# VHH binders against Jacalin-related lectin 10 (JAL10): the designs that were tried, part 1

Every score and structure here is a prediction.

Target 1, 292 residues: Jacalin-related lectin 10 (JAL10), of Arabidopsis thaliana (Mouse-ear cress) (q8gwi7)
Amino acid sequence: QKLDAIGGKGGKQWDDGADHDNVAKVYIRGGLEGIQYIKFDYVKDGKTIDASIHGVSGSGFTQTFEIDYQNSEYIVSVDGYYDKSGTMQALEFKTNLKTSEVIGYPKGTTKFSLGGVNGKMVIGFHGSAGKVLNSIGAYLTTAPPTKSQLVGGLTGGEPWDDGSNYDGVKKISVTYISTLIRSINVDYEKDGQVVTRYHGMKNGDTEEFVIDYPNEYLISVEGTYNILPDDNVLVIRSLIFKTSKGRISPTYGFVSGTKFVLESQGNAIVGFYGRDGGAFDAIGVYFSPIPS
Structure headers, positions and changes below count from the first letter of each chain, unless a header shows other numbers; antibody chains aren't numbered by Kabat.
F, E and O are the ipSAE of ESMFold2-Fast, ESMFold2 and OpenDDE, as the mean of both directions, binder to target and target to binder. V2 is 0.75 times the mean of E and O plus 0.25 times the DockQ between their complexes.
Where letters were taken out, [cut] stands.
Atom coordinates printed by the task and the answers are left out, and those that the model quotes come from them; centres of patches stay.

## First folded at step 4 (VHH; framework vhh_7b18_3)

Design p10 (from f5 with S103T)
Fold by ESMFold2-Fast, scan of step 4:
Structure p10 (fold): chain B 292 residues (1-292), chain A 120 residues (1-120)
Amino acid sequence: as target 1 above (292 residues)
Amino acid sequence: QVQLVETGGGLVQPGGSLRLSCAASGFTFDDYAMGWARQVPGKGLEWVSYIYSGGSTEYQDSVKGRFTISRDNAKSTVYLQMNSLKPEDTAVYYCARGEYLWTGYYMDVWGQGTQVTVSS
C-alpha cells in the first residue's frame, strides 16, 4: 500500500520503492531551515541495502535511528512536522518497540502521521526534496508475526517451538494436576488443515478450550509460575486463555507465584514455544495481526 | 479401607474464622501429600492449599496470608485454618490425598466435602 506524500509542493520527487523486507536505519540532518538530509538503509533477503541520499550532503551533525530488524523490530509509523512554507522541519519514528527522539525543530509546524495502521509496517519511503526535504510518504505491508518473551523456568526441561507459520488456533487441550500444568495440545489451522502439536506429559486431568476460528481468535495467555518445593524446579503453575470475543477459559492448574500475561493489542496468538519435561517449565507465544 | 472424613464447616460472617479438619485412615498418612480443594455451586473445582509429606506448604494466591494448612501425622489429620473469610470463600471444601507423580502430585482419594458459607 502506498501512502501519499505529505508536506510542501517544492523539490524534486524521490522514491526508494517498496521492494524491501524492512528498514534497518534512518539518517537525518535537521537544520534551522528544515530537514536538510535524509537517508534510509533497507533490508532485503537478510542483507542491508544502501539507498540514495535525499537532500544535501555536507557539513553538520547527522542523527541516526536504528531498527533491530534481526529481532523483529519494524517501523509502525512516522510523525512529520512541516512549516507554513511546506518545508519539513522535524520527523519522529515509532517502531513496535520504541520511539525516536523528535529529530529537527518542530516549533511553529503542522503535525501529521504516516502509518499507524494496525497490522501494517513501513518498508519504504518516497517524497520530494531539493535543498531541504519538502514532503514524505511511505509504503506499508503486512507486519510479520512477533515473538513474545519466554516466561517461567528458563533453564529446566527441553526447548520446543511450534513456530509462527499457522493461520490461527482452533483448540487448546490443557493437562494439569493439582499443583501445576503438565502439557498442552494445540490444534492449529494452516491452509484449511488442522495441525496438532503436543508438548508435555499426559498424566493428569485434561480440559479443552475451543476457539471458533476464524470468527474468534485466541488473544491472551495468562498464568503463574513458581518453584516446586520438593524439586526446586521453576515451572508453569496455572494458565488462563482469553479470546477476541471476550471469552475467558477456566483457570487450569494452581494459581501460585509470579503472574504473567502474554498479549498484544490488535494481535492474535498464532503459535507457541517453550520448555517442558515432567512439567511445563516455560511458555511463550507468537503474535500476528488480527485481520480487519 | 482408605477413607477421608471432613468436619468443621458451617455458617460465618465476613471477617470470621473457621477451622476444617480431615481425618484419614487406611493408608500410611505421613508418606502422602494432603490438600484442600473447593467448589462453588455451578463452577469448577479450585485447589486451595497443599501440605507435602516433608511439611512444605503452598497456597493459592487468593487465600495466601488468610488460610493456613497444617498436619498432625500422629493423628493422621490435616487441618485448614481459615481467617478473614470473604463471601467469595463460600464453597464446598474437599480434603484430598496426593499420590506423587513425576514433578508433582495427583489427588486420588477424596472426602465427601464440608459446606462453608460466608454471609451476613
Scores: ipSAE 0.265, ipTM 0.691, lowest interface PAE 4.0, mean pLDDT 88

Design p12 (from f5 with L101S S103L)
Fold by ESMFold2-Fast, scan of step 4:
Structure p12 (fold): chain B 292 residues (1-292), chain A 120 residues (1-120)
Amino acid sequence: as target 1 above (292 residues)
Amino acid sequence: QVQLVETGGGLVQPGGSLRLSCAASGFTFDDYAMGWARQVPGKGLEWVSYIYSGGSTEYQDSVKGRFTISRDNAKSTVYLQMNSLKPEDTAVYYCARGEYSWLGYYMDVWGQGTQVTVSS
C-alpha cells in the first residue's frame, strides 16, 4: 500500500520504493529553514541496504534513529510537521516498541501522520526534496508476527518451533493424561490450504478445539505449569484456549502450580513454539494483528 | 485382577465433612500413584487430588486447604478427607491408579465411584 506524500509541492520527487523487509536506521539533519536531508537504511534478505540521501548534505550534526529489526522492531507510523510554505520542519518516528524524539522544530506547523494502520508497518518512503525536505510519503505492508515469552519448563525436553508464516489457526487437538499435557496437534491455514504440525507424545486422551477461521481467531492460551512430583521436572499441567468471539475451551489436563496467560490485545495467535519430551515441557506463541 | 473399591460417600450439609476410602487389590500398591477425580452432574470429569509413590501430594485449586489425600500402604488404601464441603463439591468421586510413563502418570485403572451430595 502506497500512502501519498504530504507537504508542499516544491523540490524534486524521490522514491526509495517498497522492495524492503524493514527499515534499519533513519538519518535526519534538521535546521531552522527545515529538514535539510533525510536518508534511510533498509533491510532486505537479512542485510542492510543504503538508500540515497534526499535533500542537500553538508557538514554538521545529523540525528539518527535506529530500529532493532533483528528483534522484531518496526516503524508503525511517522508524524510530520510542515509549515505554511509546505516545508517539512520536524519528524517523529514511532515503532512497536518506542518513539523517537521530535527531530526539528515543530512550532507553528501543521501536523500529519503517515501509517498508524492496525496490522501494518512502514517498509519504504517517498516524497520530494530540494534544499529542504518538501514532502514525505510511505509504503506499508503487513506487520510481522511478534514472539511471546516461552512459559513452562525451559530446560527439559527438546525445542520445536512451527514459526509464524501461517495465516491463522483452524484447530488445536490436545492430548493429555490425568496429570499433564502430552502433546498438541495444530491445523494452520496457509494460502487456503491446511498445514498440520504435531508435537509431543500420542499416549493420552485427545480433544479438539475448532476455530471458525477466518471468521474467528484464536487469541489466548492460558494454562498452568508445575514440577512433577517424584521427577522434579517442570512441565505444562493444563491448557485453556480462548477465541475472538468469546468462546472458551474446556480445561485440558490438571490445573496445578503457576498460572500463565499468553495474550496480546488486538492480536491473534498464528503460530506455536515450545519444548517437549515425555511431557509437554514449555509453550509459546506468535501474535499477528487481527485484520481491520 | 486389579480392582479399586470406593466407600464413604453420602449426604452431608454445607460446611460438613466426609472421608472417602479406596481399597486396592491385585497390584503392588506402593509402586503406584493414586488419585481422586469427580464427575459433577452436567459437566465433564475433573481431577481433584493425587498422591504419588514418593509421597508427594497435589490438589486442584478449588479444593486446596479443604481436602487432604493420604495413603496407607500396609492396607493398600488411599483416602480423601473432605472438609468445609460446598454444594459445588456434589459429584460422583472416582479413585484411580497411575503408572509412571515417560515423565508423567497415566491413570489407567478406575473404581466404580461413590456419590457425594452436599445439600441443605
Scores: ipSAE 0.259, ipTM 0.678, lowest interface PAE 4.3, mean pLDDT 88

Design p15 (from f5 with A33W)
Fold by ESMFold2-Fast, scan of step 4:
Structure p15 (fold): chain B 292 residues (1-292), chain A 120 residues (1-120)
Amino acid sequence: as target 1 above (292 residues)
Amino acid sequence: QVQLVETGGGLVQPGGSLRLSCAASGFTFDDYWMGWARQVPGKGLEWVSYIYSGGSTEYQDSVKGRFTISRDNAKSTVYLQMNSLKPEDTAVYYCARGEYLWSGYYMDVWGQGTQVTVSS
């Protein structure tokens, strides 16, 4: 999605394009007459891309704003401030994790915002510039999924990770015994196809929780973990699933020990990761914004 | 012939107490963990408490501090002492035997159940 540039019509048009995975760093030089230049370092295939300066390389101090793209930080929106001449006087950047300082001089200006669309991130910029920045616009794409913390026994068993590259969850089959969770079998959808992933041991009672994807989303995994007394191993003892339509699954396993909730407002669960061996040791999820 | 026989159910007022007993026969009792499950009206089966072969115990959150599970290996009997009973404790209570399957337990033998009713 291309967001039109906002500001004045002065200067020469510039366009960094949308062929990037993320933004790594912002360079801004502000001044009393406006933002003198702006420059972005982009990310493509895990590497930073050389970018052009937009504006003039005059004297003054360059302020920088770094994005921790390796830990899934991304720009969600930019607030801009332009004067009556159409000159960009100040910018403020917001990521999913933090907000920059207001860079420049925003007093006596008109404020606008680029981005802030649920489930979208900024991957590129365009605009116009001459001796100052005159206008700025942005390119949006789908934001990457967010990884939850891992809950349960963090050192037992072997790690596994289904990743986050699925469109949604269609079904979860839980195998449990009276004291703990043994396994999960998840049916994901990807590009109209069902992808099945199995984790854990098959011995136990198996129950299915079917989700009416794409009309319904899995939004919450709730449960408990505790030490198993005879073995002194920390494992997932119970699980409960909740959907976007208010459906709640039966409780699987045994409610014992420390309670957890893996849930993020406005997001669906699109992947699972964890640890398992003889029991289901730990669980975590990937969240992606629910489409509007 | 493996058997579990529950006794001790009945009608009790809120705040009262009951003691359930489960007499086991036909297997080496000491080698198995034992548990109590209940079927609450309008809900499915839910586990209440376990006692492991080594004597360690666990309780569901809703009964913790009110119920106590114990075993007498010489008598091949498991007990559930239920104190401070609430109307929501009304259920059929089942005794069950478990076997160890590596990092967990699987219940393979069940009793016939005993009714517990908590009302005024």
Scores: ipSAE 0.202, ipTM 0.634, lowest interface PAE 4.8, mean pLDDT 88

Design p16 (from f5 with A33Y)
Fold by ESMFold2-Fast, scan of step 4:
Parts: C-alpha cells; structure tokens; sequence
Structure p16 (fold): chain B 292 residues (1-292), chain A 120 residues (1-120)
C-alpha cells in the first residue's frame, strides 16, 4: 500500500520504492530552515541496501536511528512536522519496540502521522526534496510474524515447529488427562486450504475449540507448567485459549505451578512450536498483526 | 470389587473448614495415586489435588495453601482438609483412583461424590 506524501509541493520528487523486506537505518540532518536531507538503509534478502540521499549532501553532522531488524523490529509509523511554507521541520520514528527522539525543530509546525495502521509495517519511503525535505510518504506491507518465548520444560521431549507461514488458526483440539496436557491438533488455514498439524499423544479426553476465522482470531494461550512428581519432568499442565471476540475456552488439564500468558496486543496467533514426548513439555506461539 | 466412598461434605459458612474422607476397597491402595476433583453444576470437572503413591502431593493453584491432601495406607483412605472455604469452592467433590502417569487414561475409578456448599 502506498501512502501519499504529506507536506509542501516544492523540490524534486524522489521514490525509494517498496521492494524491501524492512528498513535498517534512518539518517537525518536537521537545520534551522528544515530537514536538510534524509537517507534510508533498507534490508533485502538479509542484506543491507545503501540507498540514495534525499536533500542537500553538504556539511554538518547526521543523526541516526537504527532498527534491529534481525530481532523483528520494524517501523510502524512516522510523525512529521511541517511549517506554513510546507517545509518539513521535524520527524519522529516509531517501531514496534521503541520511539526515536524528535529529530529537528517541531515548534510552530503542523503535525501529521504516516502509517500506524494495525497489521502493517513501513518498508519504503517517497517524497520531494530540494535544499530541504518538502514532503514524505511511505509504503506499507503486512508486518512479519514474531516468535514468543518458549514456556514449559525446555529440555524434555523432542522439539517441533509448525512455523508462522499460515493465515490463521481455525481449530485447536486438545487432548488432556487429569494431571497434564497430552497433545494439540491445530487446523490452520493457508490460501483457503486447511492444514492440520498434530503433536503429542492421543491418550486422554479430547476437546475442540473452534475459531470463526477470518471473522475471529486466536489471540491468547494461557496455561501452567510444573514438575510431574513421579517422573521429575517439567511439562505443560493446563491450557486456556482466548479469541479476539472475547471468547474464552474451558480450562484443559490441571492448573498447577508456574502461570504463563502468550499474548501480544493487536496480534493474532498464526503458528505454534514446542516440545513433546509422553506429555506436552513446552509451548510457544508465533504472532502476526490483526488486519485493520 | 473396586469401590471409593466419599464422606464429610455439607454446608459451611465462608471462611469455615470441612474434612472430606474417601474410603477405598477392592484393590491394592498403596500402588495408586489418588485425587480429588470437583464439579460445579453446569460446569466441567476440575481437578483439585493429587497424592502420589510415594506421598508427594500437588494442588491446583486456587486451593494451594488452603487445602491439604493426605492418605492413610493402613486404612486405605485419602483425605482432603479444606480450610478458608470460599463460595467458589461450592461443588460436588469426587475421589478418584489413578495409575502411574504414562500407561493410558489415568483416572479409572470414581466415587459417588459428596456435596460441599459454602454460603452465608
């Protein structure tokens, strides 16, 4: 998606395009007459791409803002400040993890925001510039899935990973006994097709929790983990699921030990990973932003 | 024949105490772990506490510090001491027999249940 440039109509139009996976670094030089230049380093196929400077390539020091793209940081929005002549005076960058300082001089300006759309990240910029930055716009794409911490017994059982390359969760079938979780069977949707992944043992009671995807999203996995006294192994003891419509599943298994919540504001669960054997040893999830 | 018989339920005020007993017969009691589960009318079954054959115990977090499970192997009896009772503890309480954790579905013998009502 292309967001129109905001600001004045002065200067020469520039466009870095949208053929990038992420933004790695922002370079800005502010001055009393406005932002003198801006430059972005982009990421493509795991490599940093050194892009062109926009504005005046003169003297002075450059302020930088780094994005930790290797740890799933991305720009969610940019706040801009332009004066009565339409000259960009200041910019502020927001990622999913942090906010930059205000770069430049925002006093006496008009504020606007670029991006901040749920489920989207900024992957490119365009605008106009001459001796100063006159306008700026952005390209948005769907933000990448993020991986939760793994909770439970981190060394028992065998690892498994469904990955994050699914559109959503349609159903979870949980097999449990009175003391612990035995297995999960997850129905994912991808490109209109159901993909089923099964992990664990079938011995126990099986209950289904159906999600009305795409009208409803799985957003939370809550549970407990604890040592099994006779086996001295750490396993998942209980699970509870919650949806974007406020539905809460029954409690599966036995509520005992350390509590956990795998949830991220504005995000849906799109994948599972974990460890299993005779019991369900550990669980983690992948989050992807809920479309707005 | 295998039987579990619960006693000790009743009506109690919030903050009060009750002691449930479960008398087992017809099997080698010492070989099994034992548990207490409760069912609120209209809700599913919730496991409350376990005591393993070696004497180790486990509690659901909502009852930890308030309930104590114990067993007397000579009498083939398991007990649940319930202190600081809350209205939310109102349920039918069931005693159940379990076999060791990895050999099939583990709670295979159940008692008749005993009603616990906590109200003011």
Amino acid sequence: as target 1 above (292 residues)
Amino acid sequence: QVQLVETGGGLVQPGGSLRLSCAASGFTFDDYYMGWARQVPGKGLEWVSYIYSGGSTEYQDSVKGRFTISRDNAKSTVYLQMNSLKPEDTAVYYCARGEYLWSGYYMDVWGQGTQVTVSS
Scores: ipSAE 0.013, ipTM 0.497, lowest interface PAE 7.3, mean pLDDT 87

Design p17 (from f5 with S56R)
Fold by ESMFold2-Fast, scan of step 4:
Structure p17 (fold): chain B 292 residues (1-292), chain A 120 residues (1-120)
Amino acid sequence: as target 1 above (292 residues)
Amino acid sequence: QVQLVETGGGLVQPGGSLRLSCAASGFTFDDYAMGWARQVPGKGLEWVSYIYSGGRTEYQDSVKGRFTISRDNAKSTVYLQMNSLKPEDTAVYYCARGEYLWSGYYMDVWGQGTQVTVSS
């Protein structure tokens, strides 16, 4: 998706395009007359692309803003400030993890916001520039899923990971015994097809929690973990699921020990990962923004 | 014939106490873990407490410090002492026998249940 440039009509049009996976670094040189130049380093197929400077290499203090793209940081929005002559005076960048300082001199300007669309990230920029930056626009794409912390017993069992490339969760079947969770069986949807993934031991009582995807999303996994007395291993003892429609599952298993909640506001659970052996040792989830 | 028979339920006021008993027959009681589960009105079955053959105990967090599970192997009986009872403890309480599976216990024999009502 291409967002139109905002600012003044002046300077020469420039366009870095949208053929990037992320933005790695922003370089901005501000001056008394406005932003003198802007430059972006992009990421494509794991390589940093050194793009062109937009504007002029005039005098001024150069500021940089780094995006930790290797740890799933990305730009969500840019706030801009332009004066009555249509010169960009200041910019502020917001990622999913942090906000930059206001770069430049915003006093007496008109403020605008570029981006900030739930579920989208900025992967490119375009605009116009001459002796100063006159306008800036952006290219958006779907933001990558976010990986939760892993909760439970972090050293027992064998790791497994369903990944984050599913569209949503349709059903979770939980097998449990009086003292712990034994297994989960998850029905995912991907491109209209059901993909089933089973993790753990099947011996125990089994119950299903059905989600009305895509009209309803799984948004929360709550539970407890504790040491199993006879084996001294840390395992998942109970699980509870919640949906975007306010439905709450029964409690599966035995509520004992340390409580956890895996939930992210505005996001649905689209994948699971964890550890299991004879018991379900640990659990984590992948979050993706709920479509707006 | 394996049997579990619960007794001791009844009506009690908030803050009161009850002791549930479960008499076991038809198996070697000492070899098995025993547990208590409850069916809360309008909700699913939830585990309350567990006592292992060696005497170790576990409690659901909501009852820890208020409930005490114990066993008398000579009488083939497991007990649940319930103190500081709350309205949310109102349920049918079931005694169950635990069979060891890899990394845990599965409850394979259940009693008929006994009603506990905490109300004024």
Scores: ipSAE 0.173, ipTM 0.642, lowest interface PAE 5.3, mean pLDDT 88

Design p18 (from f5 with S56K)
Fold by ESMFold2-Fast, scan of step 4:
Structure p18 (fold): chain B 292 residues (1-292), chain A 120 residues (1-120)
Amino acid sequence: as target 1 above (292 residues)
Amino acid sequence: QVQLVETGGGLVQPGGSLRLSCAASGFTFDDYAMGWARQVPGKGLEWVSYIYSGGKTEYQDSVKGRFTISRDNAKSTVYLQMNSLKPEDTAVYYCARGEYLWSGYYMDVWGQGTQVTVSS
């Protein structure tokens, strides 16, 4: 999808197109009269694409903003600030993981936003530029799933990964004992079919948490991890789940040690990964935007 | 044959103290971890504390610094010393025996419970 350029008239039209998988890096040279130039490094098939400079190099300050595309970071939106003449004075970039500094001088300008649509990411830019950047627009595409940090014991057990190629979570069955989490069994949905993945040991008390997918999404996994005194191993001690409809599961296991929360605003959990052995050593999730 | 008997519950004012005792019989006490769980009125069971066979201890975050678990292997008894009691501590407290299973303990034998009420 092509978002129209916002800003003033003037300059020469430029268009980086939409034939990219991601944006790798943003280069902006600011100045007192406006943004002097902007340049993007793009990614296609795992490789960076030659950058195009838009505008003119000058004696202003230079800022860069890096996107960790190899770890599923992407630009969600861009806030722009243009003056009464339509000259772009400042830009701010937002990814799914961080927000840039405001680059340039936004005082006395009109603010606008490009993107910020749930389920979409920015993969290209277009606009007009001459001595300064006059207008900027964007190309949106469907955002990929993103991978959370792994929490818990990072060296014990064996790694496992369900991946992120599921549409949503329909049910989680948790097996736990009085001191720790033993296993999870997840029912995913993929193209209308249920796909079940099991990780850990079955010995313990088992409880189910059912999600009314697609009318309800799993959005949060929180819990605790701590060392087991007898074994000196770090494991997941407790888990609790939360949905987009405000439902909260019972607390499973034993609340002890370091607390964690795995959630991302506007996103649903669509996959799990982790480590397990005799206990559930570590857990992480994959996030995908909730359709808007 | 295996039996756990809790004593020491009762009514206490906020800020007060109680000491729970659990007398075990019918098994080799020294070989097992022991724990305390509680059930708050209208809610599910939650684990409070446990003591491993080697004497190491664990506490739920909400009771850490206020409760102390201990054991006397010669008497086959586990204790829970509860200090600075709060109304939120009102529950039936259960003693349990833990069997070691793959890097953790599963509590497989339970006592009948003892009522703790924290009220003014």
Scores: ipSAE 0.218, ipTM 0.664, lowest interface PAE 4.8, mean pLDDT 88

Design p19 (from f5 with S56Y)
Fold by ESMFold2-Fast, scan of step 4:
Structure p19 (fold): chain B 292 residues (1-292), chain A 120 residues (1-120)
Amino acid sequence: as target 1 above (292 residues)
Amino acid sequence: QVQLVETGGGLVQPGGSLRLSCAASGFTFDDYAMGWARQVPGKGLEWVSYIYSGGYTEYQDSVKGRFTISRDNAKSTVYLQMNSLKPEDTAVYYCARGEYLWSGYYMDVWGQGTQVTVSS
C-alpha cells in the first residue's frame, strides 16, 4: 500500500520504492530552516541496501535512528511536522519496540502521521526535496508475526516449528498423562482451508479445545514446566488456553514447577513452535495483531 | 484382580483436617507411582498429588503446604493428609495407579472415589 506524500509541493520528487523487506537505519539532518536531508538504509534478502540521500548533502550534524531488524524490529509509523509554507520541520519514528527523539523543530507546525495501521509496517519512503525536505510518504506491507520466547526444556527432544503463515487457530487437541503433556494437534486456518499439524506422542488422554475462528481468537497459552524426577528432564507439565472472548480451557496435565504465560495484548496466536521427543519438552508461539 | 479402595472421606468444617487412605491389591505396589485426583462439582478431574515409586512427591499449587501424600509399601497403601481444608476442596477424591511410559507416568487404574465435603 502506497501512502501519499504529505507536505509542500516544492523540490524534486524522489522515490526509494517498496522492494524491501525492512528499514535498517534512518539518517536525518535538521535545522531551523527545515530538515536538510533524509536517507534510509533498507534490507532486502538479508542484505543492507544503501539508498540515495534526499535533500542537501553537505557537512554538519547528522542524527541517526537504528532499527534492530535482525531481532524483528520494524517501523510502525512516522509522525511528520510541516510549517505553513509546506516545509518539513521535524520527524519522529516509531517501531514496535521504541520511539525516536523528535528530530528537528516541531513548534508552530501541522502534525501528520504515516502508518500506525494495526498489522502493517513501513518498508519504503517517497517524497520531494530540494534545499530542504518538502514532503514525505511511505509504503506499507503486512508486518511479520512476532516470535515469543521458548519456554520449558530448551535442550531435550527435537525442535519443531509450524511457522506463522496461518490466519488463525481453529482447534487444539491436547494429549496428556496425569503428570505432563504428551502432544498437541493444532488445526490452523489458511485462506479458508484447515491445515493440521501434530507434535509429540499419541499415548494419553486427549481433549479438544475449539476456537470459533474468525469470531474468536486464541490469545494466551499458560502452563507450567518442571523436571521429571525419575528421568531428570525438564518438560511441559500443564497447559491452559484463553480466547479473545474470555473463555478459558480446562487445565490439561498437572500443575507443577515454573509457571509461564505466553500472551501479547492486542495480538492473537497464529502459530506454534517447540521441542518434543518422548515428552512435550518446550513450547513457543507466534503473535499477529487482531483485526480491528 | 487389580483394585484400589479409598476410605476416609466425610464432612468437615473449614480449617479442619481429613486423612484419606487407598488400599491397593492385585499388583506389585512397590513398582508403581500412586496419585490422588479430585472431581469438583461442575468441573472436570484435576490432579492433587503424586508419589513416585522412589518416594519423591509432587503437589498441585493450590494444595502445597496443606496436603501431604505418603505411602506404606508393606501395607500396599497410599495416604493423603489434608490440613487447613477450604470449601473449594469439596470434591470426590480418587486414588490412581501410575504406569511408567517413555516420558513419564500415565494413570491406568482408578478407585471408586471418596466424597470430601467442606462446609459449615
Scores: ipSAE 0.012, ipTM 0.485, lowest interface PAE 8.8, mean pLDDT 87

Design p20 (from f5 with S53R)
Fold by ESMFold2-Fast, scan of step 4:
Structure p20 (fold): chain B 292 residues (1-292), chain A 120 residues (1-120)
Amino acid sequence: as target 1 above (292 residues)
Amino acid sequence: QVQLVETGGGLVQPGGSLRLSCAASGFTFDDYAMGWARQVPGKGLEWVSYIYRGGSTEYQDSVKGRFTISRDNAKSTVYLQMNSLKPEDTAVYYCARGEYLWSGYYMDVWGQGTQVTVSS
């Protein structure tokens, strides 16, 4: 998605494009006449790429803002401040983890925001510049999937992880017994193909919850976990699924103990991870933004 | 032959009480967990309560504090004391025997059921 540049019409157009996985570092030189210099280091295929400078070398010191892209930090939005002439006077960057200082002089200016769209991240910039930065725009893409907390029994069983590289969930088959969840079998879609992943014991009653992907998305996993009194083991006792169309599955298993909800507004579930053994000990999910 | 026979159902007004009994025969009763499930119109079959071999109990959240499960191993009987009954408790109540599987129980024998109707 290309966000139009905001600011004045002065200067020469520049465009760093959108062929990047992330932004690594921002370099800005502010001055009394406006932002004089801006430069971005981008990330592509795990390495940093130097981009062109925009603006002019001038007096003053270059301020920098680093993104920890190796630990999944990314820019979510940029606030800009321009004067009556359309000259960019200040910028502020916000990531999923932190906010920069306001770089430059925002007093007496008009404020605007680029980005801040749920589930999107900034991967590129464009605008216009001459002796100062006159306008700035951005390129957005889908943010990487986010990993939920792990709920349930965190030390029992063996860990498993389906990852987050699927396009969506088409079906979940739940095997349960009277006291707990035994297993899940998930049908994912990836590039038009169904990929099936099974976790847990097959002994029990099995029921299917079918999702009409891509017209419908799995958005929520709710349930309960509790100890089994005779075994003194903490396990998932019940599960309920909810879709983007407002459909709610039957309750699978036995509602007992601590309740949990794995849900993220505007996001679909695209993967599962957890722990299992003789019971289904723990569950977690990966979230990815729902397409507009 | 393995059998479970439920009794004690009936018609009660909201806020009333009933005690269900389940008489077991044909197996070593104290080797098994026992449970109560109900068939609620529109909800399907849902579990109500369990009593484990060691005497530990657990309850579905909607009945916790209102229902009490107990067992008498000498009589091979499991009981469900139901207090503060609500219209939502209207169902056929089934007694079931739990067979131990790795880390849990699977109900392998069911009674015929007893009707509980909560209506004013």
Scores: ipSAE 0.118, ipTM 0.599, lowest interface PAE 5.6, mean pLDDT 88

Design p21 (from f5 with D30S D31S)
Fold by ESMFold2-Fast, scan of step 4:
Structure p21 (fold): chain B 292 residues (1-292), chain A 120 residues (1-120)
Amino acid sequence: as target 1 above (292 residues)
Amino acid sequence: QVQLVETGGGLVQPGGSLRLSCAASGFTFSSYAMGWARQVPGKGLEWVSYIYSGGSTEYQDSVKGRFTISRDNAKSTVYLQMNSLKPEDTAVYYCARGEYLWSGYYMDVWGQGTQVTVSS
């Protein structure tokens, strides 16, 4: 998706296109009359591409903003600030992980935003420039799945990761004892086929939570973690699941200790990762946008 | 006053069967996992089997398919049915109440034990 350029009508049109996987780095030179030049390094097939400078090359310091594309950081949105003449005075970049400094001088300007659409990322830019940047627009594409923080006991057990390459969750089977979670068994769907992944100790009481995928999505994992007596080991004590239709599972295990919620507005859970051994030590999820 | 009392041990020939019983008192039996461990001559304690409050079970590999653990919550009793007994099953068998049981020993209350001898 192409987002129209916002700003003034001055300068020559430029277009870096949308044939990129990500943005690697932003270069901006500001001045008293406006942003004097902008340049982007893009990523394609794991390699950085050196793109053209837009605006005037010359004197002054250049501010930079780096995107950690190797660790799945991407630009979510760009806030721009233009004066009454339509000259771009400042830009601010927001990624899924951080926000840049406001680059330039935003006082007395009109603010606008490019992007900020749930489940989309910025992969390219276009606009117009001459002696200053006059307008800027963006190209959006579907963002990769987002990895949640890991909750629970972060050093016990062995790590596991189902990844995010699934369309949705169809069923979760939880094995638990009176005091803690022992295991989960997840039925995923991928291209119309069920893929089952099992993690943890099999022995305990087992309950199933079935999701009516694709008419219903798993959207939330809530629970508690706490220290086990005797061993002083931190483990997942309880789990509760919620769906996009407002269904809430029974509480599995025992509610004890620190509460957590793994949930992201407008997103479904499409994968799990965690740690387990003798108990279920830790849990995390992957989020993908719910289809419109 | 928590007590576990084991019965049913004895002398049996290889290939024979025994049923051990453990009578529990002084606690809410249905709320606890229960297990059986054995002291083999010349070795430390060995985990045999456990049963969770909901009825799910685990077994040591050497006894899997031969031993069956079960519980009767109304009688506050846990059982170990031992079939196809081997000389290496000779041990003192202990009933135990467990907290946070998984694949190892995390037991807070033990019975006195009952001797099982498998010999011709």
Scores: ipSAE 0.014, ipTM 0.156, lowest interface PAE 8.0, mean pLDDT 85

